# Designs tried in a protein design chat: VHH binders against EARP-interacting protein 1 (eipr-1). Part 11

Target 1, 362 residues: EARP-interacting protein 1 (eipr-1), of Caenorhabditis elegans (q9u1q0)
Amino acid sequence: MSECLMFGMDCEARCMTSMTADEENICFLVGTNNIKNDKNQVNKLFMDPEASRLMSKTFRHPAGEVRAIAAHPTKSTILATCTADFSSLGGTHSITIWNIEEDKRTLETVSRLPTEQVMSCLEWEPNSMKCAAMTPFRPEIQLLNMENGPEIVQNLKIPLENEEDEMFSATWSPHHDGNMLGVTGGRTAWCIDCRTDNEYLKIRDAHIHRTISMDFNPNLQHVIATCGDDGYVRIWDTRSTSSALTSLHPHAHWVWSVRFHPVHDQLLLTGGSDASVVLSCAQSVSSEQQIEFRDDEEEEEDDDLVEKLQDGQLERIDEHEDSVYACAWSSADPWTFASLSYDGRMIVSNVSRKHKYALMQL
Below, E stands for the ipSAE of ESMFold2; O stands for the ipSAE of OpenDDE; V2 stands for 0.75 times the mean of E and O plus 0.25 times the DockQ between their complexes.

## First folded at step 4 (VHH)

Design a21 (from e3 with E102D; framework vhh_etentamig_d1; at its last look DockQ between E and O 0.17; V2 from the best seeds 0.00; counts 0 for: pae E 6.3 > 2, placed apart)
Fold by ESMFold2, look of step 5:
Structure a21 (fold): chain B 362 residues (1-362), chain A 122 residues (1-122)
Amino acid sequence: as target 1 above (362 residues)
Amino acid sequence: EVQLLESGGGLVQPGGSLRLSCAASGFTVSSYGMSWVRQAPGKGPEWVSGIRGSGGSTYYADSVKGRFTISRDNSKNTLYLQMNSLRAEDTAVYYCAKGSYDDFLTGYFDYRGQGTLVTVSS
């Protein structure tokens, strides 16, 4: 809706996650990346549903910039960040597990693993203590056990097409008991089974120059979405990768994030460098059994009580004024999502009632 | 192969101007975040200015805001730093640094040139 809720930080930010462990309250975590080390923070953003207000609590991040942020899957007081302290040339970096101390408004170190390179992705597997971390500059994924602090247990080598290509994202599959990781780098997307000596499936040339992100369909184990610098979102069957199942073109610039709705897999949420957030429908390749309503005998009746979803753009949010680097669905309310732009603007939005109604009829 | 070559440093009086250049090869400068960083003798490195790939948005440290301008020329694959109203405290070796795709903060200092010396003195 046009009445989305906004919160502005006076600080650059690139990373956001929902509070995975909190299924009762709409809540998101945002980390800042300001070169001034004493200005960096983690913001806990939450909704007061009765007042229709977006509220914030600020926690200082004492380890410099937040380059990635991940929520503990079952403990709402625990989070992890990839840290970068650029007070020296070359910087110092870590993966750090923090405890949120709400009364003191501080983050207390639980454990820390120094890293040799800046890590720009940190993905906590939602049903385990497994975590994946990566840097854009090396063709590898660090697999971590987070149970007793971050501990590297495996390095996965990624066969980048060109040595000059960068790594972009990693995403856990919900379908393989925490054993499959989706990875993007260069123009390629991979699905990697971590158990079988780095066996993988790949989709070459998924986007014209860069495949920036991907996500797994929550209901169809062989269906993924990719997004890239061509402004497209493409849906693939991993068993037959010669062509996309469908292509959507929601953005006029680089697409940084693509996320399936966690239940209604016809919905895709994207954010891009055109400063827009788009809610798209890929009904034609979704798990839902819906009747195609358009035919050659179509008539416009005043009695039509049902609005039908079709492939393409459903909603567009143009309230950002900078690149939208992150989008997330709420863990607490399936109809709420958030978006973050580089200038520190956070927008929390709801799926419109007309589209919500169309989906709930299934 | 990524290569960065800084030039344009020299001796200048307070209040003067200099223009630094960074010739880049092995990548398209307009797609990446780029930075200028400096290091004075006996001091830690200081990030000076950055430019993002998307939209070309520019960013400056408070110490140089209003006096320095970062820019790039895509046809020459070159990054510039226009330095006006120079002060003695601007004396440093200036480095050009490549970031990651659209991010001048990710991994800056890992890919940098040899530097160019700027000396501001009476």
Scores: ipSAE 0.451, ipTM 0.753, lowest interface PAE 2.8, mean pLDDT 85
Fold by OpenDDE, look of step 11:
Structure a21 (fold): chain B 362 residues (1-362), chain A 122 residues (1-122)
Amino acid sequence: as target 1 above (362 residues)
Amino acid sequence: EVQLLESGGGLVQPGGSLRLSCAASGFTVSSYGMSWVRQAPGKGPEWVSGIRGSGGSTYYADSVKGRFTISRDNSKNTLYLQMNSLRAEDTAVYYCAKGSYDDFLTGYFDYRGQGTLVTVSS
C-alpha cells in the first residue's frame, strides 16, 4: 500500500487544482463549497519535504462558495475561482482572479467578472492567459481572456442531445497549441476546435448515463479518456469512435474525475462517488505499447526481463470516507497525486515503488 | 432576478410540526427541480427532500421519510416543506434550493435561499 498523507479541511470541497507554477514543491489549491457563505476558503496544501507531512495555508474566500478553482500557469500567487455568493437574496456569481497574500492569509481581488449563472468549471490553458468556463445549465462554454481580468472572448455552443442535459466538464488538450477543448455533457463527449468552433470529435453515449469527465492522453494526440456514472473509464481513439479502445471498470459507482499521468500515459487516476481513488493501467492502448510493436520487428532478444504492467487496477486508495470529486497529479512530482473528497479530506499519495519501477523499465 | 426566500422556521417541541415556505421569484418553480437542504450545527449539509419540475415526483431522505412532505403551489410560485413529528435531530438551518438531488451531489445548485432556522427543543 502506498503511503498516504491526509489533511482534513474545515469545510466541504469539490474542486482542486495543482499549482503548475510551482515546479519545485508539491502544491495543490482547494476551494471549499460550504453552504455557509462566510466559511468558504481556499486552501493551499503543500508537502513539507523535511517532515514528510502535508501542510496547509488557509485563505478566506470572501466571494462565497468556490465552485471551481484554477491556478495561474506561471504565477504561483495568482488563482481564479468560480464563485457563488448567496449572502444576498438573489445570489451573485462570478469569475474572480485573486492574488494570494500569504502573510495576511487573505485573497485580494485582482479582477472580477460577474456572471449571470453559476460556473462549475474553470480551466486555465497552460500556455496562455486563456480560460474555459462552464455552467451546467447552459449549453455553451465561455472562453475568457484572463490577461487584464476575466473577459469573455468567445462562446462555444455545445449541441447537447437533449434539452434537459447538463454540462459537466471542460478540459484543455495538451495538443493543438491550446486550441482544442474537451467537453462533456449529458452522455456525450466532445472535442471542440476553438478556432473554428467546429466539433472535432463527438462521442455520443460514451457512457450509459452521464459522461462526467474526460482527459487527453499527453503523448498520443488521438487518444482520450472518459468517465461517467456507469463506473467505467473508457479510452477512445478520436480517429474512430464507434467503439472504445478499451474499457476499465475501476469504480462501483459514479466516476467524477479521470486524469492521465502526465508522462506515463499507461496510468490513469480516477476518483469516484464510491469514495475510492484508483490508479489504473491501460498499457495496451498507451504510447509505450505502440513503441514496442514498432521495435519488435528488429530486436527480439532483450524483452524477456521487463515485467510489463497489465491493464487494470494497480492501486486503490480507500481512505476517503466520502465521494471523491477531484484528483490531480502533482506538477512538481509526477509520481505524486492528490485526491479530494466532499468532506474536505485531501489525500496525497505516491505511486508505489513496485509500479514505478515497472514503468521506468518500460 | 432569481430569488428564493425561506420562511416558517422557529422553535418547536419534539413531536411538533412546522411548515416551511420558499417564495421563488425570477423563475417558475414548477419548471425546475427543487430541493430542501438542511445544515445542523457542527454538521455538513444534508439533502432533505426534492420535487421534480415535470411530473411533480417527490423524494425524501431516509431520515425524514414519512415525516416530511414537500409540495409546491404553482399559483404562488412557492415551495413548501411540511415537517411533522419533529425530532431534536431535525434542528438545522433549512435552505430552499433550485435543483435536484443530483444537483446537490454535484454541488450545482445555481440558487438557494438564505435559510430559515428550525429548532426542535423541549
Scores: ipSAE 0.675, ipTM 0.868, lowest interface PAE 1.0, mean pLDDT 93
Fold by ESMFold2-Fast, scan of step 4:
Structure a21 (fold): chain B 362 residues (1-362), chain A 122 residues (1-122)
Amino acid sequence: as target 1 above (362 residues)
Amino acid sequence: EVQLLESGGGLVQPGGSLRLSCAASGFTVSSYGMSWVRQAPGKGPEWVSGIRGSGGSTYYADSVKGRFTISRDNSKNTLYLQMNSLRAEDTAVYYCAKGSYDDFLTGYFDYRGQGTLVTVSS
């Protein structure tokens, strides 16, 4: 049976990340989008090991709205945010590295880079001090050195099909030694090699209207997932992009987030504007063989039941009341994930025992 | 290519009502967050109201909450602001602003139209 724990914030929120550096404790960071600049915060949500419940610690975010958030890959006391501060005329925007002062419940500025546009994406490369930052309003990705504070070291140009198209997401490949980014904008998904200026692989018209997000398969370096405002998730082989390997339809409306499980590439987590979170199976295109499991229920000993995972929906969470913008897998527990809806509701959930068992029987 | 054209402003007595319109071209308003922003003489811009592209959730500044209503007509690609119980301090040029995909708070000032003047005086 699925277990869901809920936490409600008192304002809107769009960005969430797992505390990647904390491999022992289930922990997530959420940033808020309150137009009242003095009321914006970063919330640290974590499991209490004694009480088996969700706990929170609130940190004031002194630079206005949190438009993107990234946890330091090896230091659990460091985070970075993309900020929009509307306390002054026209607003001020920045990428800021913060030190978490947990005892004081404060975020202390380590370093700040002012930006001309609001940045909507900030992704820390897990094996280096590189960070990728993106605004929806310019067809470029800024690569930042985070060791000496945020410093722009490279600008990657994205060749949009239409000049008016917006940029939606950027994420790092886990395979290419920190040298490959997946990027979405307009209807297109790109794989960008950061070592070469203007080189890319592109999947044009990955979705009918807009390609909103993407993720890399953790085990297969040439496999990616994309999601769009057509409600679909498509799995692609980047070496043969004329058609998707498979298409899943988990949502009735826009899909904002798609995340492979970090180990079990059969599992895809998605969140949509239909206020649902869906755990889907892409068994047929995963790195493993089709999984079989047997019903271990004692009352049914007369017949052994064999069940297999099939492509499609495994689980659906309908406890959100607004668009689900962000989903993340826990770095501490492989079967725990979190989802965030715009009304400020966060839900922490577990993969059901039934599906967990099926994946372990190979 | 993105164009916004505000209309409906004018002179009105305190306690009166006005309805502002914003005709959009070059994009579909139902797919984007939209805002109304105002600028009073000698003051900076103030965000007034916003509506998300997805689901149409609406938001208001405390100064106008309960008096103003934001809405849109997707068939006409037009955004509206219904202003009731107007006060002298509501006197300002009102601008329509395009947000990013679904979000009205991301860069909303960058896509303002020409504006329409609202004057509340006796």
Scores: ipSAE 0.483, ipTM 0.753, lowest interface PAE 2.6, mean pLDDT 85
ESMFold2 (binder alone), look of step 5: mean pLDDT 80; pTM 0.825
OpenDDE, look of step 5: ipSAE 0.558; ipTM 0.834
ESMFold2, look of step 7: ipSAE 0.259; ipTM 0.663
ESMFold2 (binder alone), look of step 7: mean pLDDT 81; pTM 0.829
OpenDDE, look of step 7: ipSAE 0.630; ipTM 0.855
ESMFold2, look of step 11: ipSAE 0.114; ipTM 0.582
ESMFold2 (binder alone), look of step 11: mean pLDDT 80; pTM 0.821

Design a23 (from e3 with G99D; framework vhh_etentamig_d1)
Fold by ESMFold2-Fast, scan of step 4:
Structure a23 (fold): chain B 362 residues (1-362), chain A 122 residues (1-122)
Amino acid sequence: as target 1 above (362 residues)
Amino acid sequence: EVQLLESGGGLVQPGGSLRLSCAASGFTVSSYGMSWVRQAPGKGPEWVSGIRGSGGSTYYADSVKGRFTISRDNSKNTLYLQMNSLRAEDTAVYYCAKDSYEDFLTGYFDYRGQGTLVTVSS
């Protein structure tokens, strides 16, 4: 039972982000992949709290298709995009920082870095002015200084297991003071320490085909989740990678996105090529687990029956009609999330009151 | 598991027509660009034609432009190549290829089928 609000764009879209700088209003940014190159947009989707409906503001994106989008973590008027301009065969590619002109409904170029390849990932480090950028076609992550415009300050080489493997995702650890990236490529997930050239942790064969995405547990610095084209989500302890802590099978097809709830690490949000969004519970491996102490000599009797959340599916949203490529939790409301399918449909949903009360012990 | 299975190859006379099919499974077919690539005996692979995931944009090599038509039926997860006015030089193994980058034709293919042989001979 989730409350769902839907917004349909008239073109394909693949990238979405929460506007983390706005802590008062539920707000998301979506970039389009319109086949008509000059009609690409960034759409700002936000909740009208009085009308309980989803509103939109459309900004023309003058650099072609939006392949990745990142909102500035503290400045609500700044965003960056990775672009592909297909006005010519093969295209021209760039990373551009934009200023949002709300009154004019325009994006104004602050600075631009041309790139040799299209970049498919761009993520702002939450507490700094640096971004991580990645192309599927090279085994490297580019770290960019964004304060003086996009400028490459470091290239992190990823040691692919096979030369033919492609890169799929890069994301910042919320731990480690901006010094750790999670990266997926081929069948492998890496945790890369940005302070050392050759120091990495890897989980080889995390999935049987592609390891598509990953996310860090917000409370437990040694716990990560991975998702893959086998339909599984696996949760790992990075200190013991021989086997997953748990495996969940939320989707019948490829899983494109996996996101821990930013506070309640029992909750995982996933989107897949089966056109579904699944809210899963990983209670058994969450930070809420009781620390095990030595047992008393005799087991005490409890008169009260205490029931906890069980691992597995909590909710399923089947309102999308195409592959769900992106999911994001709201920064303004901890119980609100958004999902985006390739046909341009965005759905904004709330965690069911029943599950919210169980997590808050209300 | 991604699978691409080509069919429709065979022997055809010069000036004849042939329709190739590629049955795709294990991925969201409508989200990926697809191409036909051919390899003639003793030669390297030659890109022939490509189509974006939506089916709205098609591209052709100069050697086949005006004679070949690429199309797709996303409801059947099938890619097609209609070949008209065939020439001896079109003799090759034809491969169905999935672009590794979604939503555009980049020419970097992560999956290719086993191929279907087309022989144009009198």
Scores: ipSAE 0.000, ipTM 0.196, lowest interface PAE 16.7, mean pLDDT 82

Design a25 (from e3 with G99P; framework vhh_etentamig_d1)
Fold by ESMFold2-Fast, scan of step 4:
Structure a25 (fold): chain B 362 residues (1-362), chain A 122 residues (1-122)
Amino acid sequence: as target 1 above (362 residues)
Amino acid sequence: EVQLLESGGGLVQPGGSLRLSCAASGFTVSSYGMSWVRQAPGKGPEWVSGIRGSGGSTYYADSVKGRFTISRDNSKNTLYLQMNSLRAEDTAVYYCAKPSYEDFLTGYFDYRGQGTLVTVSS
């Protein structure tokens, strides 16, 4: 891709999030897993509006390693992290809400909740009232009150088929007013209604060995995507889960992240252990109307043509050198996305012009 | 309940050898990638070795390559670390760790107990 900007950190990093509260500036937050406990940081990476280049601000993270990171959806000065602090023997774990102090380059503690296990997932619900937190080691999602917290207000039990299976992801549905979570663990994906603790929609054996992540279609309430260790992305109708609507094979190894474009549901962004980022098209199962090639029989050479969008790979980024664990779409620019590999490399990329024109029918 | 219990540490002279053991309960070690992580006094944790759940491939930090060997015994549900040619800088508490995903390179660890202390001194 022509518009790839790169930022390297001197240590490992696994968690990244878009600053969704900032709808004007392209901005991402990355947390580090530095083995030297006191050198962990949160990096704010943002686009310089005048120079169109990637800038960074570093904030010391005073609670050790950053295992998960979540930006407040409406307040650009607030973030939360899940931490592993090895300043004491055996380590301590917590979920902490921070104020970002831009001028001082510091994170100020708002409140902290100690946790028994490391938390690997933390996501703020769309209404900004609660977070969902998950550890890989318990089949349980903790719902946290973040307004007068963090405080655990609900524990959702996940019925694992094999008790040895790990939990991999939890994410909020954009459609159900903060009342639905998508969860993956073992080979299964669940859609959980948070109002009824005993009701689970599940897709068993969504992938061969592990269903690693999932995402909700932004336009179709009954459509989800899953990704797994088989290198596949599968798109499902939650009303009929006996077979996938379509299967795409973007990666040669484990797929760690799958993200629908927030508006154009034919676009899926993925990152994998093959060190690649792939932008895929799922036109056949999208809410959009397809554009078509004109009849080429006896047409003039100078006629305007409309191209048909087809399922499959649109773009591939091979600039990462390690497993790509996180991908995110920008909230400020609909055509910009970021990817993070474990070696601490972040890449900001744009959707190619030809694909934009096809989607906009221009 | 998932538990990892480390053992086998002790005092050893430079150039000596020790074998650490990690007994797992509540899950099957052959189904997961496993790691050994150490923490020297006053320092943060350092990943030293890993073994994949599938395929049995092994990996080592540069500081221990050629000296340490990771293995497991599936019949005993136990992970091992054979440590040879020990040096003073190997002095640390050693932890057996199950990663968050079967990816021992990510550094996501669930420490169980206080680990096992290895002291290399003359």
Scores: ipSAE 0.000, ipTM 0.248, lowest interface PAE 12.6, mean pLDDT 81

Design a6 (from e3 with T106R; framework vhh_etentamig_d1)
Fold by ESMFold2-Fast, scan of step 4:
Structure a6 (fold): chain B 362 residues (1-362), chain A 122 residues (1-122)
Amino acid sequence: as target 1 above (362 residues)
Amino acid sequence: EVQLLESGGGLVQPGGSLRLSCAASGFTVSSYGMSWVRQAPGKGPEWVSGIRGSGGSTYYADSVKGRFTISRDNSKNTLYLQMNSLRAEDTAVYYCAKGSYEDFLRGYFDYRGQGTLVTVSS
């Protein structure tokens, strides 16, 4: 049975990330999109280890709306945001690195880079050497040096099939030491080698209209998942892209986010415009690698009571009431995940015990 | 479970008129900010017009102000765009979207439908 904890914000929110630097505490950061410039916040949502309840700390975001948010992968006191400041009539945009001052409930500016376009994606690479930033309106990814503050060091050009296509996502491969990005735009998904500035791989028409997001399999270097406005999730072998390895149909409408479980590549977490969050199984194309956890409080399961995993839907969460734009797995607990809908509702959930035991073969 | 279906596009002569419709399901149009966005061949998306939720205030891009009118019919859960005095530069695929001009500026614009093609030519 999945347990769901809910937190509601008084305004719209689109961006959320896990605090990957904190491997002990379940913690997520959410940025707000309040049109009133001075009311925008970064909310830190975390589990109270003593009470098993969801707690929040609110930090004023003094640079206006939060369009994208990224937590520093090794420093739990540092985050970066892409911002839109509507204190002036036309608005201004920037990428800012912040120190979190927990005791004062403030964000302190470390460094800021003004941008010409709104940035809708910001991801810190796993080795903390650089960030990737993207605007939906230009076919390029900006690579930023974060050591000397946000400084553009490279522009990766994306060869769009159609000039009118919009950019949707950019994410780092976990397998290439910060040298490969997955990018989606129009109907296409790309894997881009950052060292050569060349198109490495292209999957045209991955989805019927828009290929909205993608993620890399954590165990299999050549496997990716894509999601789109056709409601499908497709899993691909990047070495043979003429057809998908498998296609899953978890949503009745557009799929905004797709995330592999960070260890169990059978599991995919998705959020859609149908206001649902779906945990899906891709057993047939997984590495079938499982982590063995030793828990002295865990009782042995009878094999006859353990459900065999099949490709398709495992769980559905219907507690959101607007488009679910963001999903993230916890860095502290492998069975905990979070989802965010645009109306400002965040839900923290657990993978059901029966699915955990099936994956661990208990 | 939101769905939007645009209709009413077609071929018209310069100076002509068209009315676009957007049929919504899965949510109530009057409760949300709604917009029309267009994308001309070879160009990026352009916000055209918006209507606020319960307040009903309407807004227009300078390029269409005085020529286009946005409205809604709550009984039919349908959004409309009345386009008058059409010009060749109005040729585009028109999309209905849940969101405001501020959402468009932020890059959060959520295209919910297939769009409807408007071609203005002689």
Scores: ipSAE 0.006, ipTM 0.267, lowest interface PAE 10.4, mean pLDDT 82

Design a9 (from e3 with T106Y; framework vhh_etentamig_d1)
Fold by ESMFold2-Fast, scan of step 4:
Structure a9 (fold): chain B 362 residues (1-362), chain A 122 residues (1-122)
Amino acid sequence: as target 1 above (362 residues)
Amino acid sequence: EVQLLESGGGLVQPGGSLRLSCAASGFTVSSYGMSWVRQAPGKGPEWVSGIRGSGGSTYYADSVKGRFTISRDNSKNTLYLQMNSLRAEDTAVYYCAKGSYEDFLYGYFDYRGQGTLVTVSS
């Protein structure tokens, strides 16, 4: 049912983001992890508005491997990366803000912060302009001022349950004016209030061994999704965390990424090490419960398409040949999403017409 | 191109020991993070142990810490898992997995082999 456009890079890649500042053009940024350190790139992948095809522009990344990438929320010419440069003993690590020079196909350094550890997560808060950065090796989140930075303005300590646990993800809540982060580490997911020292909410043992990623419901403040090494996605009410609201099992192997649709919170997009991308439905725990009574009765020939969606798998994309590390929804088209696998394959897909119609009638 | 071949599994009594081997080809083991992952009958996969490409730091799941030891022989391009004090709960197919180039152990697994079955039973 889903049509896919594919773009292959000649090297390994793990991080991808939508260019959220561009609400008119479908556009994604991908950073590479090339074994040859001097060959690393940021690729801008976009839909040509005059041609119905995926286009690319390549920019040299002069700071080595791209371990995390974040697009500026309001300026389409600015991005930030977390970098690892192994040209020196022990590696050189940094968080760098870049200006995109489209005509020259170059990334120009705006500002750089050296870091003691490689940072694996970097996310820009769209309303407050703060950025959250995290390394797997320290139980803390660094909050950065990006307007005059990058400059560390706050360190949030995360109370890991076991000394050997690693940190896996950090993401901003869309509901708290840049004052709440979702964080995963070990088996646990946390919601951290950035205004108060050590005030947090946690979901213990969300997954068997690793809670790898999480995302916030865009419409319901108290609802989050987590994914883990057990192949599950679980949806939680943060007010009652003793059991999940629902559990979905989209993957046969580890789940690396879980993303709510930015508007239709019954839709969840996941990528796994089973080389699949799964579009799942969590209708029973979504904000959308209304059915258009009059319109449904008038469309007798379309009654199968108007039926309420059921929890579970809607679609599976098996066009990747390796672990799918990153997934992102387009900011320009609500029905378009992208996925990235380790081998450097990016796939741009669309939600099938059947599911779009069902959601519009709910 | 990347190939991983596990061996060394078999039937063992509780309290016994086994050493698993993973022969790698198509890449250099010392340059990558490597892991052992297991899947018990009817259950999802469970990460067991890992070793970083850089510096050789080792990591273990709580369920096996103190009982299992991960190691590698770079001259043979082979990864090992020494399993001691085995329990019925350790019964699973064991896979070795290639991580990313000198990258973090967790969340960076690219390939795994066909696996080797370990059965702990009296």
Scores: ipSAE 0.015, ipTM 0.204, lowest interface PAE 6.9, mean pLDDT 81

